# Ledger of designs, part 24: VHH binders against q0v8j4r314to507

Target 1, 194 residues: q0v8j4r314to507
Amino acid sequence: ASSLSFVLDTTGSMGEEINAAKIQARHIVEQRRGTPMEPTQYVLVPFHDPGFGPVFTTSDPDSFWQQLNEMHALGGGDEPEMCLSALELALLHTPPLSDIFVFTDASPKDAFLTNRVESLTQERRCRVTFLVTEDPSRAQGRARREVLSPLRFEPYEAVALASGGEVIFTEDQYIQDVAAIVGDSIADLVTLPL
Short names: E, the ipSAE of ESMFold2; O, the ipSAE of OpenDDE; V2, 0.75 times the mean of E and O plus 0.25 times the DockQ between their complexes.

## First folded at step 16 (VHH; framework vhh_7xy4_2)

Design m4 (at its last look DockQ between E and O 0.21; V2 from the best seeds 0.00; counts 0 for: pae O 2.1 > 2, placed apart)
Fold by ESMFold2, look of step 16:
Structure m4 (fold): chain B 194 residues (1-194), chain A 120 residues (1-120)
Amino acid sequence: as target 1 above (194 residues)
Amino acid sequence: QLQLVESGGGLVQPGGSLRLSCAASGFTFSSYGMAWVRQPHGKGLEYIAFIRYSGSRTYYADSVKGRFTISRDNAKNTLYLQMNSLKPEDTAMYYCATPRYTGDTWEDYKGQGTQVTVSS
């Protein structure tokens, strides 16, 4: 049985991303209800700088939606964030052959984990898709005046490619529509033979 | 061993054109995004262009948009920068850059650069 797993950036700016995760989860559950592909497990891992976790896991979609409603912004303004640490934790708690969706507006602070996370996605056979509400061309930090490399999102690209997923850049006002479309297109799993 | 070798720099008059090349080796070039970075003498780095691993998406700094074009040839492991309508302000050392993971760090790796000088 597959799961639907969410890794959510909970910085103070992330209200739209949390709401998009709720919409995507509802859409996937409704689309797949009564089919063999209906998720039987839900995993949620929040992250921010400097922390991530704890993991929340349930088999009840109502409990999952309630947990999402209880998510609150903890802090923000620091780019990068601890995204790959949270994703690693999610991978360790997600059943194999599952989809994992990552919602963030920041590049990773912990990019040194990239190869380890790539390997874990392949070992667990999980597909990872990133929904990013940041303009990758932005060259200067908002809260800190520093030069931002356009390569700062490449860790996400590497993980997505290794897992068979993708990285989608969009704006806050469109994230909910994009999440719904992504949920339709890439929520399915292909089971490997024994 | 990862290597990036820039070439094609030189002296050019204002309004002129140059095409820079970056030969890549020692990694799977087609799996990583690439950037061009420049550094005027005595000044900081400026990221001026980016291209996705597949070539499907590019973006540019405002200072070069409309004048410079980034491209890549994944079969030849080569990155390019076409520079048109050059200005004296474009005088700088130009580097190509790619991510490098060394097991303990993720960093922007740059080559040794090629000098572009725009002068009358």
Scores: ipSAE 0.612, ipTM 0.857, lowest interface PAE 1.5, mean pLDDT 82
Fold by OpenDDE, look of step 16:
Structure m4 (fold): chain B 194 residues (1-194), chain A 120 residues (1-120)
Amino acid sequence: as target 1 above (194 residues)
Amino acid sequence: QLQLVESGGGLVQPGGSLRLSCAASGFTFSSYGMAWVRQPHGKGLEYIAFIRYSGSRTYYADSVKGRFTISRDNAKNTLYLQMNSLKPEDTAMYYCATPRYTGDTWEDYKGQGTQVTVSS
């Protein structure tokens, strides 16, 4: 893979989860360092409510880390978020045959972009992997009598499958049901063949 | 108005089979993923099966995998759940479910449910 791209949810709900995302991103990068799979370019695209972007691109991993570390969970409210828009932006700035990792705790507000994003992933031959978590604080505060549908993440599943990637769910009661259904996946095992 | 009407539940012996149906109306059925959810008495909701809008992909909880089959007929606006090798622990109210975006968040719309009781 020529590039490694990250799409990062930076909404306030990401709280502690953004740090987990950073750690995971670091792990992915480090696994490829010193190997034939070492990226020649890093791409970072944040999204928040309601905006997404800008695109940050660098060939310097130190610059990448600096930029990633400067990202914090600020502002924004409840799901859904403009995830697919950010992903589209990332895809447009990512070289072909690259891996893209998306970190979010929210369903997509812009689900109407699903087919377009699928097509773009296939055109550019990029593999997209989603790491989806749900904020535990939302579960406690939401007097919501109604359970959110796990199907709200279907757009991510569609994009991932179209690209040969996966959707990985982290700890949440209802997301766990989906996670159990989707099966165990390890993000750090996702690599494109040279 | 969005409606989901479940049917096909009943009393069955262990090892038996049932086929549930869900008639959908009031929305473009073929554009939405669907799920079966069950709730045992006094327990929480369990999502047990999912199917994509096109029917191209299905997912199952471990608790029902290999025994239950989710399917859909988009031309008939109907969702199905074939349940084989039923066990007492499968006793629950079964709901058909679809995601709904309210303008603020995604919620799960369910029908009134159909009772499945597995007992000797």
Scores: ipSAE 0.039, ipTM 0.437, lowest interface PAE 2.1, mean pLDDT 85
ESMFold2 (binder alone), look of step 16: mean pLDDT 85; pTM 0.858

Design m5 (at its last look DockQ between E and O 0.23; V2 from the best seeds 0.00; counts 0 for: pae E 3.0 > 2, placed apart)
Fold by ESMFold2, look of step 17:
Order: structure tokens, then sequence, then C-alpha cells
Structure m5 (fold): chain B 194 residues (1-194), chain A 120 residues (1-120)
């Protein structure tokens, strides 16, 4: 059976990211209604600095959407966050052959987990897609003396590639439109990486 | 085993053009994003351009946007930087970079570099 699983960055303003996750869930549920691929489970794992979790799991779409609306900004600004830890937790609670969507505006603080998470996506046969609201070309940090590598998101690229998913960069204002399009594209493309 | 070898630097007049190359070996070049980074003498590093593994998207620092073009040829395992309308402040050592995991963290691996000097 299939699950919709969301890994959601609770750092900073979450309004646009929460709305994008809600819209994407609605699109996928409506597209799969009455078919064998209709989701039977929903998983939500929040993350921030320094924490992640707890896991929220439900079989009721209304409960899932309500939980998303109750998410609040908890930690940090636009600094690196514990995204891969939350994704690992989501993978452990997501049924095999499911889609996992990650919403973040930050590169990972826990990039040392990259290889472990790659392996886990393949063991669980889950497809992971990242929606990132940060411009990789942003080269200046908070104090103008900090130099940011445009390659700082490569851990997400590695995980997405290993799982058959993708990393999509977009502006904060447009993430809801992108989430809707990605939902349609994933529903049209039914392939796994193995 | 991973190697990045930059070439194509040299002396050029202000307003001139130059094309840098970066030959890559020891990894699957077509699977990784690449960047150009420069270092003026006695100064810090500046990331000036980046390109996705497929070549589908590029990013530029404001200091070079509109003047420099990053590209890649995945069949030749080669990264390029076309530099137009060169200015004296573009004088620097130029490196290509790719992400590398070294057992504890992700860092950018850089080659030995190629010198670009813009002067009359």
Amino acid sequence: as target 1 above (194 residues)
Amino acid sequence: QLQLVESGGGLVQPGGSLRLSCAASGFTFSSYGMAWVRQPHGKGLEYIAMIRYSGSRTYYADSVKGRFTISRDNAKNTLYLQMNSLKPEDTAMYYCATPRYTGDTWTDYKGQGTQVTVSS
C-alpha cells in the first residue's frame, strides 16, 4: 500500500511551505481517489535545529491536513538544519514503495548521514523529492564575510538520485505552484529506481 | 584518484575574453554539480559560478553575472568558463570544484588552479 510522507522544515516562516505541502497532498489524494494507489497512510516528520520529530502518522487525510496547519516555526533562521535525520526517521515509518516529500529552505547540518539515508531509500524502495526554497547561488552569509558554497545542497541531490526522485529549487512565493506541478508529474511517472 | 585540472589561464587586456577548462577524472563527472571559484592574491575564495550535473541550470555571483558563462561537456568530462568583458578585479587564481565526502563531512574538492591576469 502507498503512503504520503512529508518531512517539513519548521525553521523560520513556515506559511508558504505548509501551504505547499497541503496543496500537494490534496492534489495527490484527489488524483489517486478510487484507485489502487490511493494513499492509506500519511506521515509527517518536522525538523529544525537541533531537533527533529516526533513522527505523526494517520490514516485520515483530514487529521493530516490539520496537523500541517498546527505546525509552527520552532528553531533557527536560515542556518543548516537536521533534515537528513528527519528523513531517516520518516523512512523508518513509511511503508515501502511510497513517495516522501521534503520541504526546506536550508542545507543539511547532518550531511554525514548522506550515505546511510541513500541506502535506506533503496532498502525501503521509497522515492524522495526535495522542494527547496533557497537559491543555491546565494554566495554571502549573514555577516557578509561568510562564503556559502553553491554545492552545499549536494547531499540532497545524492539522496534524491539514489531514490529515483529529484531536487527542485524555487522561490518562496512560488513553492505552492511548484508543489502542485510536482504532484502531477509524479502521478504521471510511475517508476522506481531499482 | 579524484583529479580536477584547470587550464586556459593567462594574461589578457581589460575588456578581453578568455576561456578556462577543467578536466575531471576519478569520479562519474556527469553525476555531480560543478563550480568555479577564484582567489585574488592574498584574498579569500569567491564562488563565482555553478552548474547542475546535467547542465540544466546555472548560478552566478553578482560580480560576474552577464559576463561569465559556465558550461560542461559530460561526454568529455570537462567543465568550462567563458569569461568576457574582463576587468582588472577579475585577476585571480581560478579553481574548479566538486563536492567530496571525506568520512566526516561534505567539502568542496578543488584542483591546483589556473592563473588569470587582467592588465594593460
Scores: ipSAE 0.388, ipTM 0.761, lowest interface PAE 3.0, mean pLDDT 81
Fold by OpenDDE, look of step 17:
Structure m5 (fold): chain B 194 residues (1-194), chain A 120 residues (1-120)
Amino acid sequence: as target 1 above (194 residues)
Amino acid sequence: QLQLVESGGGLVQPGGSLRLSCAASGFTFSSYGMAWVRQPHGKGLEYIAMIRYSGSRTYYADSVKGRFTISRDNAKNTLYLQMNSLKPEDTAMYYCATPRYTGDTWTDYKGQGTQVTVSS
């Protein structure tokens, strides 16, 4: 891949996920440095509700790490979040044939972008992998009394499928282990608890 | 008005088969994923099968995997559930469901349901 992109939910509930992303990003950079697979560009896009962005781009892995390291979980925490908007930004600023990794624990507020984002993934030939620290089988949201649809993550599935990526569902306690697959590009480790 | 109408339920012996149908109207059926959920009497709701809007991917609960098949005909606005090798524990009210974003959260709209009873 010519580029490595991270799309990060930065809401207050995302502390462990952000840390996992940081750890993996460091490993990825270290592993790929000096190899043919070394990214020529790095992209970071944060999101929450209602905000998303800005886009950070760099060709310097150290700058990438520095910027990522400064990211923290702040405020909010209630789904849904502006994930697809952030992903769209990432796709627009990511060179073709790159990997994009999305970290979130929330469904998309901007699901209306699904088809556009799918098309954009195909156009850019970017593979999108979602690491979702939420169980879609849960009828009740973490912070809400309302029953949530397990199908609320379908937009991520659609985008991932279109891109040749995947959606990995996990829990906070396992996110570090699961995030390791980012570096290994291991496919089909998806558990859909129905 | 969004409507889901389930049909095809009934009484069947263990090992038997049923095919459920869900007629959808009032929304663009082909643009939405669909699910089958069931609720045994006195028990909670269980999601048992899901299918993408295009039908390109399906998901099953372990409880029904290998026995049930979810499918859809977008031209007919119809969702199906083929149930084979039915067991007494499959006895429940069965609903078809579609995700709806209310402007605040994602919830599922369900039909009135169809009763499936598996008994000797």
Scores: ipSAE 0.333, ipTM 0.714, lowest interface PAE 0.9, mean pLDDT 90
ESMFold2, look of step 16: ipSAE 0.006; ipTM 0.301
ESMFold2 (binder alone), look of step 16: mean pLDDT 81; pTM 0.823
OpenDDE, look of step 16: ipSAE 0.288; ipTM 0.686
ESMFold2 (binder alone), look of step 17: mean pLDDT 81; pTM 0.827

Design m6 (at its last look DockQ between E and O 0.32; V2 from the best seeds 0.00; counts 0 for: pae E 2.5 > 2)
Fold by OpenDDE, look of step 19:
Order: sequence, then C-alpha cells, then structure tokens
Structure m6 (fold): chain B 194 residues (1-194), chain A 120 residues (1-120)
Amino acid sequence: as target 1 above (194 residues)
Amino acid sequence: QLQLVESGGGLVQPGGSLRLSCAASGFTFSKYGMAWVRQPHGKGLEYIAMIRYSGSRTYYADSVKGRFTISRDNAKNTLYLQMNSLKPEDTAMYYCATPRYTGDTWEDYKGQGTQVTVSS
C-alpha cells in the first residue's frame, strides 16, 4: 500500500470506533514496517461537530501512531457532521492509489460536497471505505424521537462506489471486528466504475 | 412544492401482484435516492425498499426481498415498486419517500400513500 489515510469522527459517541481505528493502525504499522507494503505516507483527518481538520500527514508511522493515539472522542454525538469536508481534506493530502478509511456514526451535514468528493476520489484514484456504526434500517436515531431517513447515508454510498470502495454498516460493539478490513487492505489500482 | 403521489394500490389475493407508482415533482428527482415505506394499520413504518439516485443500487428489507422490486425512471420522475407473491402480511399503506436535510437532521418526505390490501 502506498498510503494509509484515516478520517475519524471524534464526537463523543465515537469512543469504540476511535479505539478500533487505533488498533488497526497499530497493527498495520507493525505488520508492514520494513516490507514492500509499508505505506509511504500516513494521513489523519479528524472531524467533529461542527469542525473538521486539521490534516496531519507524515511518512513516519511512529508519528502517525502518536498523533492517532492522542485522538479521543469528545463532545456531543449528534448527527449530521462534516464528514465529507474532512474526507475532501484527506483526499487532497493523500497520494494517489491509496486507501482512505472513514469512521463515523453520523450522516453528512455537507452532502452538497458529494459530487465534488466523488470526482476528487476518481481523480486521486483513492479507494474510500466507510465504516459507519449506524444501522440505516433504523428509522430512529440513537437518541432522537424523530425518524431519520435511512437514505441519509447515500452520499457515502456514492463516494464509496465512485472510488471502488464500500460502506460497511455495523454497530459500535462490532466495529473492532469490522475494522479488521483496514489491516487487510491493499492499495490496489482502483477500477473506477463508469 | 415537493410532491410525491403514490398510486397502484388495491385489493389483491394472496399470491397476486401489484405495481405501485410514485410520481415525483417539485424537486430534481434524479438527484435523490428514493424509498418505499409501508405502514400496516396500527403498526410503525417499515422501510422495505430503497434505490439510489442513479438507480445503480437497490436495497430491500428481508421481508420483501426476492418478491418486490424497486425501480425508477428518472426521465419520468417516477418511482416504481413491483410487488409479486403478495402475502396478507404485506397489507399496509405504502408510501414513497425521499430524503431531505432539514437543516438539523435527515428526514424523509412521504406522499399520501396508497393502500395495499392482500386478502383472500
């Protein structure tokens, strides 16, 4: 893999997800160090409501780990959040043909960026995988009385599809297992869907 | 004004088929995913089928998988639900729905619905 990029929702509800990301990052660093599969660059972009960024980039896996290790779930856990904005930053700072992993439990507030992010994904030939710890089949949000649209995650689907990636829906209790996909990922040539 | 108008419902025998239509207006239909939701009398809403804006991907609830097919004609601003092998448990008010971000959250706008009754 050429590069590894994480886009992390750091809102208060994301404790398990952040931990899962940390675990996988550590695993990747340990396994790939000194191998042809070692990433040449690491990118980390946090986002929370309402902010996103800054972008952290490094070629040093230890620095990457250190930065990631300092991330914690803070604040409220309400959706939607500025996920696509963070992803855009990640894409802009990620070398082509890299894998980008997004961890979130929230729909995008910035859905208007969908087309731009899709295009950017294709331009950069980065594969984007979303790990979403929310069930789209659930009509009710975690603590909300109101029925949420299960289609609210469609922007992620669009981006993932454009990139040759995927949206993986799961629960926070299973995120550690699901996140194993990160460790198994290989930065391959992305076949862009027409 | 955003409008969704469902049609095609009716009374059908078990094992029968219906095709629902949803005429959309007041928004750029081709840019939005669509869903079919149903509500049995006295029960909550169930999302049974979803289709992406491009029609490239569809999703089904287990309850209707293999029997129902969601499709769309973006040129006609119309959403469809082909329902085959209907069962009494499929009896419900059926709505087409489109997502809207309200400024605070994602919600679905639904039409007035069309009644589907499956009975012998």
Scores: ipSAE 0.481, ipTM 0.800, lowest interface PAE 0.9, mean pLDDT 90
Fold by ESMFold2, fold request of step 18:
Parts: structure tokens; sequence; C-alpha cells
Structure m6 (fold): chain B 194 residues (1-194), chain A 120 residues (1-120)
């Protein structure tokens, strides 16, 4: 019983990234519809600072696409964001042996959840892939005089590694290439290669 | 338990070269990214280079691009910084860093540092 799950940063800076994620999610759903690989459940969890959720779940791929298409960038948000809280919520609502895709342009505000989320991905055997539209080398923070560590994305690396997924730093124009690499998520998980 | 020990600092002339090492222990080195951070006396920290856990991706601050090279040897649990074409402005305490979970927080953990002094 597989799921296709999206954890989507909806801060105001994510407008073009949200649209690209919508397009690629629809493509993945349509490629799997009517095949043996079609997920039995779909999960969507938005996040932004100061909050995350609510979770949306459905067994209907058309309802999932409709919900995803209706999402819009919200105001607010600062770096870091509540990404790991949203991912934990998604994991709690995602059946085992599922793919979870996380879209964000920010490091996590809630990095203290890293070990819990790592353990949860392994227990549920979910593969978590992060698509991060940010340059990890950027040193200037949102706040005046804030210095950004290039290690600020290491919580995402830890979760991805534990789950058999990846962290991909990219610009909007390369999101489609990432989606083209996604294969049979159930077969990948049972084989457990990195 | 977690330990980062920098070495290889010293006094060099402008235009010279120096290679820093960072010996890591007390954690699974090959699982975590590493960075070099420097602090000139009386000034703030500057992150100058980062390398992914596998070595597959690196980052450099503009101030050191083309002159410094970060590398790692996961079999030896050691991080390196090759510093070429050194300038007086590179004079600083140099630290290696890795993320550390401390109870309920993640933060960058730095070693004790090694001094690099570039002067005529």
Amino acid sequence: as target 1 above (194 residues)
Amino acid sequence: QLQLVESGGGLVQPGGSLRLSCAASGFTFSKYGMAWVRQPHGKGLEYIAMIRYSGSRTYYADSVKGRFTISRDNAKNTLYLQMNSLKPEDTAMYYCATPRYTGDTWEDYKGQGTQVTVSS
C-alpha cells in the first residue's frame, strides 16, 4: 500500500517553485495512473513559518491534483522554516513503502527533530527526497548581519541518507530533470540502494 | 566524545602555501558534511569552504575561490584545506566544523582552531 506524498513550502518566496512542483507532481501522478505502480494514497502537507499543515489525504489521484493545483504561496516566513515538523506529519499519515518529496528554499528552523524524523523514515521505509531551490553557499541571511552556515542543510542530508533518498540543490528550471529520475519507488525501497 | 583537532597552521610569507588538517573522532565522519571557518582577531566568523559527506560537492567563499581547496579522506576521518597564494588578509584562526546534535538542538561544532599568520 504505497503513497505519493508532497511536503511543500508555501512561503511567499516559493511562487515559481510551487508552480513547478505542481507541474511535476501532475506528471508523476499521470504516469502512474492505471498502472500497477499507482499509489493507493496521496498526502499533501504545506508548511510556512510560523506553521505547518493541515494534512490533506485522499485515495483519488484527481482529488490530489485538484488540491495541489489550488495551493498558493502564502505570505510570511523566514529562514529557517518548519520543514521537519511538516515532514513528520506527512510520515505519520503516509503508509509504508512510499515516496515523499519535500520542496523548499530554506533550511529547517526545527532541526531538533532530525533524529526523530530519521528514525521514522526507517521504521516506515519511506524514501524522502528534498528539492531545495537555494544555494547552500549563500552566506548572507534574511536578517541584517546574519551569517548563514553552509552546513544548515545537513538535517535534510541526514534524513535523505537514512531513507535512501537525496537532497538536490537546484534552480526552478531543473526541477523537471529531477522528476524524470524518479522510478518505481516500491522496488527501490525493497532493494535499499542509495 | 566528539572531537575535531585542527593542525598545520603557522607563519608563512605572502604568496606562500599551507595545508591544514582536521582529525575527526567520536562520530561517523563519513555521514556528515564538514566546513572550514576562519576568524580574524577581533572579528566575526567567516565560513570559507564546505564539503558534502561524500566529497561530491564543495562550496567556497568568494574571498578564497581559486586559491583554497577543501577535501576529505573518509577512510582516515580527516578533513583538509589546501591554501595557496596566501595574502595578509588570510591571517586568522582556522576551525573545522561539523553539525552536532546537543540534546534538543543542532548547531555547528568547531574545534580549537589552528592559527595561520601571513606576513612579510
Scores: ipSAE 0.511, ipTM 0.816, lowest interface PAE 2.0, mean pLDDT 80
ESMFold2, look of step 16: ipSAE 0.473; ipTM 0.799
ESMFold2 (binder alone), look of step 16: mean pLDDT 81; pTM 0.825
OpenDDE, look of step 16: ipSAE 0.302; ipTM 0.694
ESMFold2, look of step 17: ipSAE 0.466; ipTM 0.798
ESMFold2 (binder alone), look of step 17: mean pLDDT 82; pTM 0.831
OpenDDE, look of step 17: ipSAE 0.450; ipTM 0.785
ESMFold2, fold request of step 18: ipSAE 0.503, 0.504; ipTM 0.814, 0.814
ESMFold2 (binder alone), fold request of step 18: mean pLDDT 83, 81, 83; pTM 0.844, 0.826, 0.840
OpenDDE, fold request of step 18: ipSAE 0.255, 0.444, 0.316; ipTM 0.654, 0.766, 0.707
ESMFold2, look of step 19: ipSAE 0.496; ipTM 0.812
ESMFold2 (binder alone), look of step 19: mean pLDDT 81; pTM 0.823
ESMFold2, look of step 20: ipSAE 0.435; ipTM 0.778
ESMFold2 (binder alone), look of step 20: mean pLDDT 82; pTM 0.835
OpenDDE, look of step 20: ipSAE 0.399; ipTM 0.755

## First folded at step 17 (VHH; framework vhh_7xy4_2)

Design q1 (at its last look DockQ between E and O 0.31; V2 from the best seeds 0.00; counts 0 for: pae E 2.6 > 2)
Fold by OpenDDE, look of step 17:
Formats: C-alpha cells, sequence, structure tokens
Structure q1 (fold): chain B 194 residues (1-194), chain A 120 residues (1-120)
C-alpha cells in the first residue's frame, strides 16, 4: 500500500482502542519499513461528536507516530459519532490502493454520507476496515438507557463491503489482539451474536 | 412514511412450518439491514434473525438456528422468515424491523406484527 490511514474515534470511551491503535500503528510502521509495502504517506483523522478532523498527513512515519501518540480519549462517550465524515476526509487525502483502518465503539451520526463514502472508496480504491468495539446484539448503549438498533452499524458494513474490507466486531478486552491481526493484513471477521 | 407490514402468522401444530412476510415501503429497502424480532406474551423482545442489506450475510439466535431462515427480495421490498420445526416456545408476536436514525439514536422501527401460535 502506498499509504496507511487511521480514522480514530477520540471520545472518552475509546481509551483502550486508542492504545491499541497506537501499538498497531507502531508495529505496522516497523514491519513495513524497508519493504515494498512501506507506506509513502500516512494519514490520521480523529473524530468525535460533533467534531471531526483535522486531517494530518505526512510522509514521515516518525511524525505520524508522534501525532498519533499525542491522541487521547477525551470528552463524552455516547454514540453516535461523526465517523463517516472523518472517513471521507481520510479517503480524500489517501492515495489509491491504500489501507484505511477505522477504530470506533459508536454508530455513525452521519449515516447520510454512506453512499458517498462507498463511492469514494471505490473511486480511490482504498480498502476500509472497521474495528468496532461494541456488541451489535446489545440493545442498550453504554451511555444511554434507550434501546439501540443492533443494525445500527450497517453503514459501516456497506462501506467496508464496497471497499473490499470488513467490519470486525470485538470487545475492549480483545481490541489489542484484533488490531494486531489487522496489522498483519489478516482480517478476522467476528460473527455477530444475536 | 416508513411502513412495515407483517403477515403469514397463524396457528400451527408443533413440528409444523410457517412462512412470514414483511412488506416494506417508505424507504430504500435494499440499503438497509432487516431483522425479525419476536415477543412472547408477557415477555421481552427477542431478536431472532438478521440479514444484511445485500442479503450476503444472515445471523440467527441460538433459539432458532437451524430451524428458521431469514431471506429477502429487494426487488419486491419484502423480508421473509421461513419457520420450520416449530415449537410451543416459538409462540409470540413476530415483528420485522429496520434501523432508523431518530436524530439522536439508532433504533429499530417495527411493524404491527403477526401472531404465531404453536399449540397441539
Amino acid sequence: as target 1 above (194 residues)
Amino acid sequence: QLQLVESGGGLVQPGGSLRLSCAASGFTFSKYGMAWVRQPHGKGLEYIAMIRYSGSRTYYADSVKGRFTISRDNAKNTLYLQMNSLKPEDTAMYYCATPRYTGDIWEDYKGQGTQVTVSS
């Protein structure tokens, strides 16, 4: 891949995921350095609610790591979040045939962008993989009393499918392992429980 | 206006079969995942089957796995549930459901339901 992109939910609930992303980013950079798969560009896009961005782009893996390392979980942790908006930014700033990894525990607030983002993934020929640390089978959100749809992540599924990627559902306690698998360019789809 | 209309329910003997249908309108059916949920009398809702918008993947609760099959015809805007080997414990009101964003959260919109009764 010519580029490596991370789209990172930075809300308060994302502590473990952010750490996993950091570790994984470091491993990916180290593993790919000096190989034909070494990225020539790195993209980082944070998001929360209601904000997303800015886009950080660099050709220097050390700068990328430094920027990522400064990211922390802050603010509220209730879903949904501006994930697809951030992903759109990432796609616009990512060269074709690149991998984009999305870390979130929340459904999208900006689901109206789904078709646009699908099209953009295909246009840019970027593969998008979502690491979602939420159980879709849960009827109740972490910070809400309302019953949530278990199908609320379908926009991610659509985007991933369009891109040739996938949505991996996992728990916080397993995010490190799952992230590592992604780093090895091996995606393991976790079956949705009902 | 979003609308889901379930049909096909009825009285059936144990071991029997039913096929439920859900007619969808008021939204782009082919772009949304769908689910079947059921509610026994006096009990809570149970999600029993889900299908992706493309139909490429299906998911089942353990309680119905191997007996029920969820499918969809996007050209007809219709969701189906084939129920085989029915048991008395399958007696419930059955709803089809689709996710919608309310402006605050994602929740499922459900139809009026169709009653399934399994009894000797």
Scores: ipSAE 0.521, ipTM 0.800, lowest interface PAE 0.8, mean pLDDT 91
Fold by ESMFold2, look of step 17:
Structure q1 (fold): chain B 194 residues (1-194), chain A 120 residues (1-120)
Amino acid sequence: as target 1 above (194 residues)
Amino acid sequence: QLQLVESGGGLVQPGGSLRLSCAASGFTFSKYGMAWVRQPHGKGLEYIAMIRYSGSRTYYADSVKGRFTISRDNAKNTLYLQMNSLKPEDTAMYYCATPRYTGDIWEDYKGQGTQVTVSS
């Protein structure tokens, strides 16, 4: 009886990531069918510019699927996202010993939260896995004069490492295939004791 | 104190090879990704390679792909850059970098650098 928790970047570029979350959720549910890890609770926290949340939680899979199906990319600018703020909110509303999946195409603008979120994953004993559709080697930002560090995603790596999860980088066109593979792997995870 | 100390630079002929080392201390090396950054004289910085904390994945700038190899030894807290088929355009000061939290921001910390000069 585990929970599934999704933290979704809903900016205008994220339609494929929302579909990947749906596919991953289906894979996880089917892989865990008839096991102690079959989901009985679902948590969803969207984020975008300029904000994040609210949290959505349900024990009804049909309500969860409806909420996901009603999500749409919001359009708008190429601003950095409040990913760690949304993840913090998800951690506070996710039952302990659960898996949390984060979908985004950008590094966090709220990286100052990294240590707090890292600690919270350990207190809640939640495993956090990031699916990121940005190439960390990309050297130019939205401003023509901006140089982007390939280390800008290290906040996600720190959180994933502390929680026992992973950071997966992929291209938009492959995110659904990658989400399916990650979902299959996560289905074999051992539940951490309380 | 966080320290990154680069070594292994020098003068080499075109087509030659060098191996740079970066000795790290003052932080948990095995928890953080590392990068190599170069700066040609009078020009801006260029990130040329990055390696994940575990060593499991690497990324390279197009300008060095296929010629340079980044690696790390987490037991020795050391980052390496193997540079093959060197060209005069590779002449630069080379720095290793790691993320650092400084109060309200995460930023890249760079060492003092080591000079690589490719010339006949």
Scores: ipSAE 0.421, ipTM 0.774, lowest interface PAE 2.6, mean pLDDT 80
ESMFold2 (binder alone), look of step 17: mean pLDDT 81; pTM 0.828

Design q2 (at its last look DockQ between E and O 0.52; V2 from the best seeds 0.00; counts 0 for: pae E 3.1 > 2)
Fold by ESMFold2, look of step 17:
Structure q2 (fold): chain B 194 residues (1-194), chain A 120 residues (1-120)
Amino acid sequence: as target 1 above (194 residues)
Amino acid sequence: QLQLVESGGGLVQPGGSLRLSCAASGFTFSKYGMAWVRQPHGKGLEYIALIRYSGSRTYYADSVKGRFTISRDNAKNTLYLQMNSLKPEDTAMYYCATPRYTGDTWEDYKGQGTQVTVSS
């Protein structure tokens, strides 16, 4: 008795990523409708800096698709930063023994929540998989010439490890293929393209 | 207490090789990703390699791709950097790094470093 749970970055910088995530989520919902694999619950938690939520839950795949289809990028252009807050909220509303998928292009500003989120994944026995459209080796920030640590994504790695999930880095053009692979439970076969 | 101890640096000729080691203690090594960072004299830090907690994935800066290889042995709590085809431009202090909480922030912790000097 699992759910399909999405934590989705809705910042303005993720316009094309949001559209790709909508398309892939629609694909997953349509493929599983009316089958024994159809989830019993659907959970959606959007996030953007500084806000996250509200939680949307439904047992109806058509309602879920409608909610996703109405989602669009919020303005601002800031990198998404409240990812762990949104994930915490998703964990509190997701049935146990479920998979949660997180879509983002940035590292978290709320990394202080890492230990709390790890504990929640273990208590809820939920597997968390992050789909990150960013190159962790990118060393230069967009504004001001700051050196970006490749360890900035380690909060996501810690949460994924605690939950039995993965962190997958890819590019916008491949996000649909990557999401399909993780939906088939073969996420460890994914590699970053050139 | 968290400790990272780098070793294996030294003086080498251009085109030579070195293998750096980083002994880790005071934390669960197999839970965290690790990076190598270098700092040439009088210049800023450059992150050059990252390895996932399990060792299953690695990432490299363009400046070292194809020449350097990061690896880890989780049973021995040790991180490695194999450096081949060394150039004078690789001369730097080399540090290993791992994430650490500092108050309410998540920041990199670096060891004392080991000096690599490439010259004849």
Scores: ipSAE 0.372, ipTM 0.724, lowest interface PAE 3.1, mean pLDDT 79
Fold by OpenDDE, look of step 17:
Structure q2 (fold): chain B 194 residues (1-194), chain A 120 residues (1-120)
Amino acid sequence: as target 1 above (194 residues)
Amino acid sequence: QLQLVESGGGLVQPGGSLRLSCAASGFTFSKYGMAWVRQPHGKGLEYIALIRYSGSRTYYADSVKGRFTISRDNAKNTLYLQMNSLKPEDTAMYYCATPRYTGDTWEDYKGQGTQVTVSS
């Protein structure tokens, strides 16, 4: 892949996921350095409620790491979030044939962008992998005031499908392990019980 | 227009089997996860089975695990629920469901449902 891109939910609930992303980014950079798979560009796009961006782009992995390292979970953790907007932004700034990793625990607020983002993934030939630290099967069990659809992540599914990527559901406690595995091989390795 | 039409319900004896179908239209079926939910009379909704858009992953409530099988035929825009070893406690209205964002929140759109009654 010519580029490595991260789309990162930076809401307050994303502490473990952000750490996982940091670890994974470092790992990928280190593994690919000096190889034909070494990225020529790194892209980082944060999103939070209600905002998303800005895009950070660099060819320097150290700069990329520095920027990523400065990211922290801040603010509220309510869903949905502007994930697809951030992803769109990432796609627009990512060279073709690149891997894009999305970390979030929230459904998309901007689901109306689904078709556009699908098309953009295909146009850019980018593979998008979502790491979602929400258990859709347990949506009813959470003391949330509002019962959210356990299938509310379907826009991610659509985008992933269009791109040849995957949506991987996991728990925050396992996100580091999952991210590590995904870094080596993109596969849906996590099964959640209903 | 989004439509879900459930069928296959009926009266069955304990230990019996039923196969429910859900005909979907008005959206790109193959891109969406689907669910079966049920509602016993006087009780709340229970999600009992989920299936990913590709059918590659399925999830079951403990109450139906090992007895029910969710599947889909994307070419036919149809969702299925094979129900084996039915019990009286499985008596409920059964709905297929697909998620929709209302502009404020994510909720499931459900069909009109099909009644399943398990009784001796």
Scores: ipSAE 0.370, ipTM 0.733, lowest interface PAE 1.0, mean pLDDT 89
ESMFold2 (binder alone), look of step 17: mean pLDDT 82; pTM 0.829

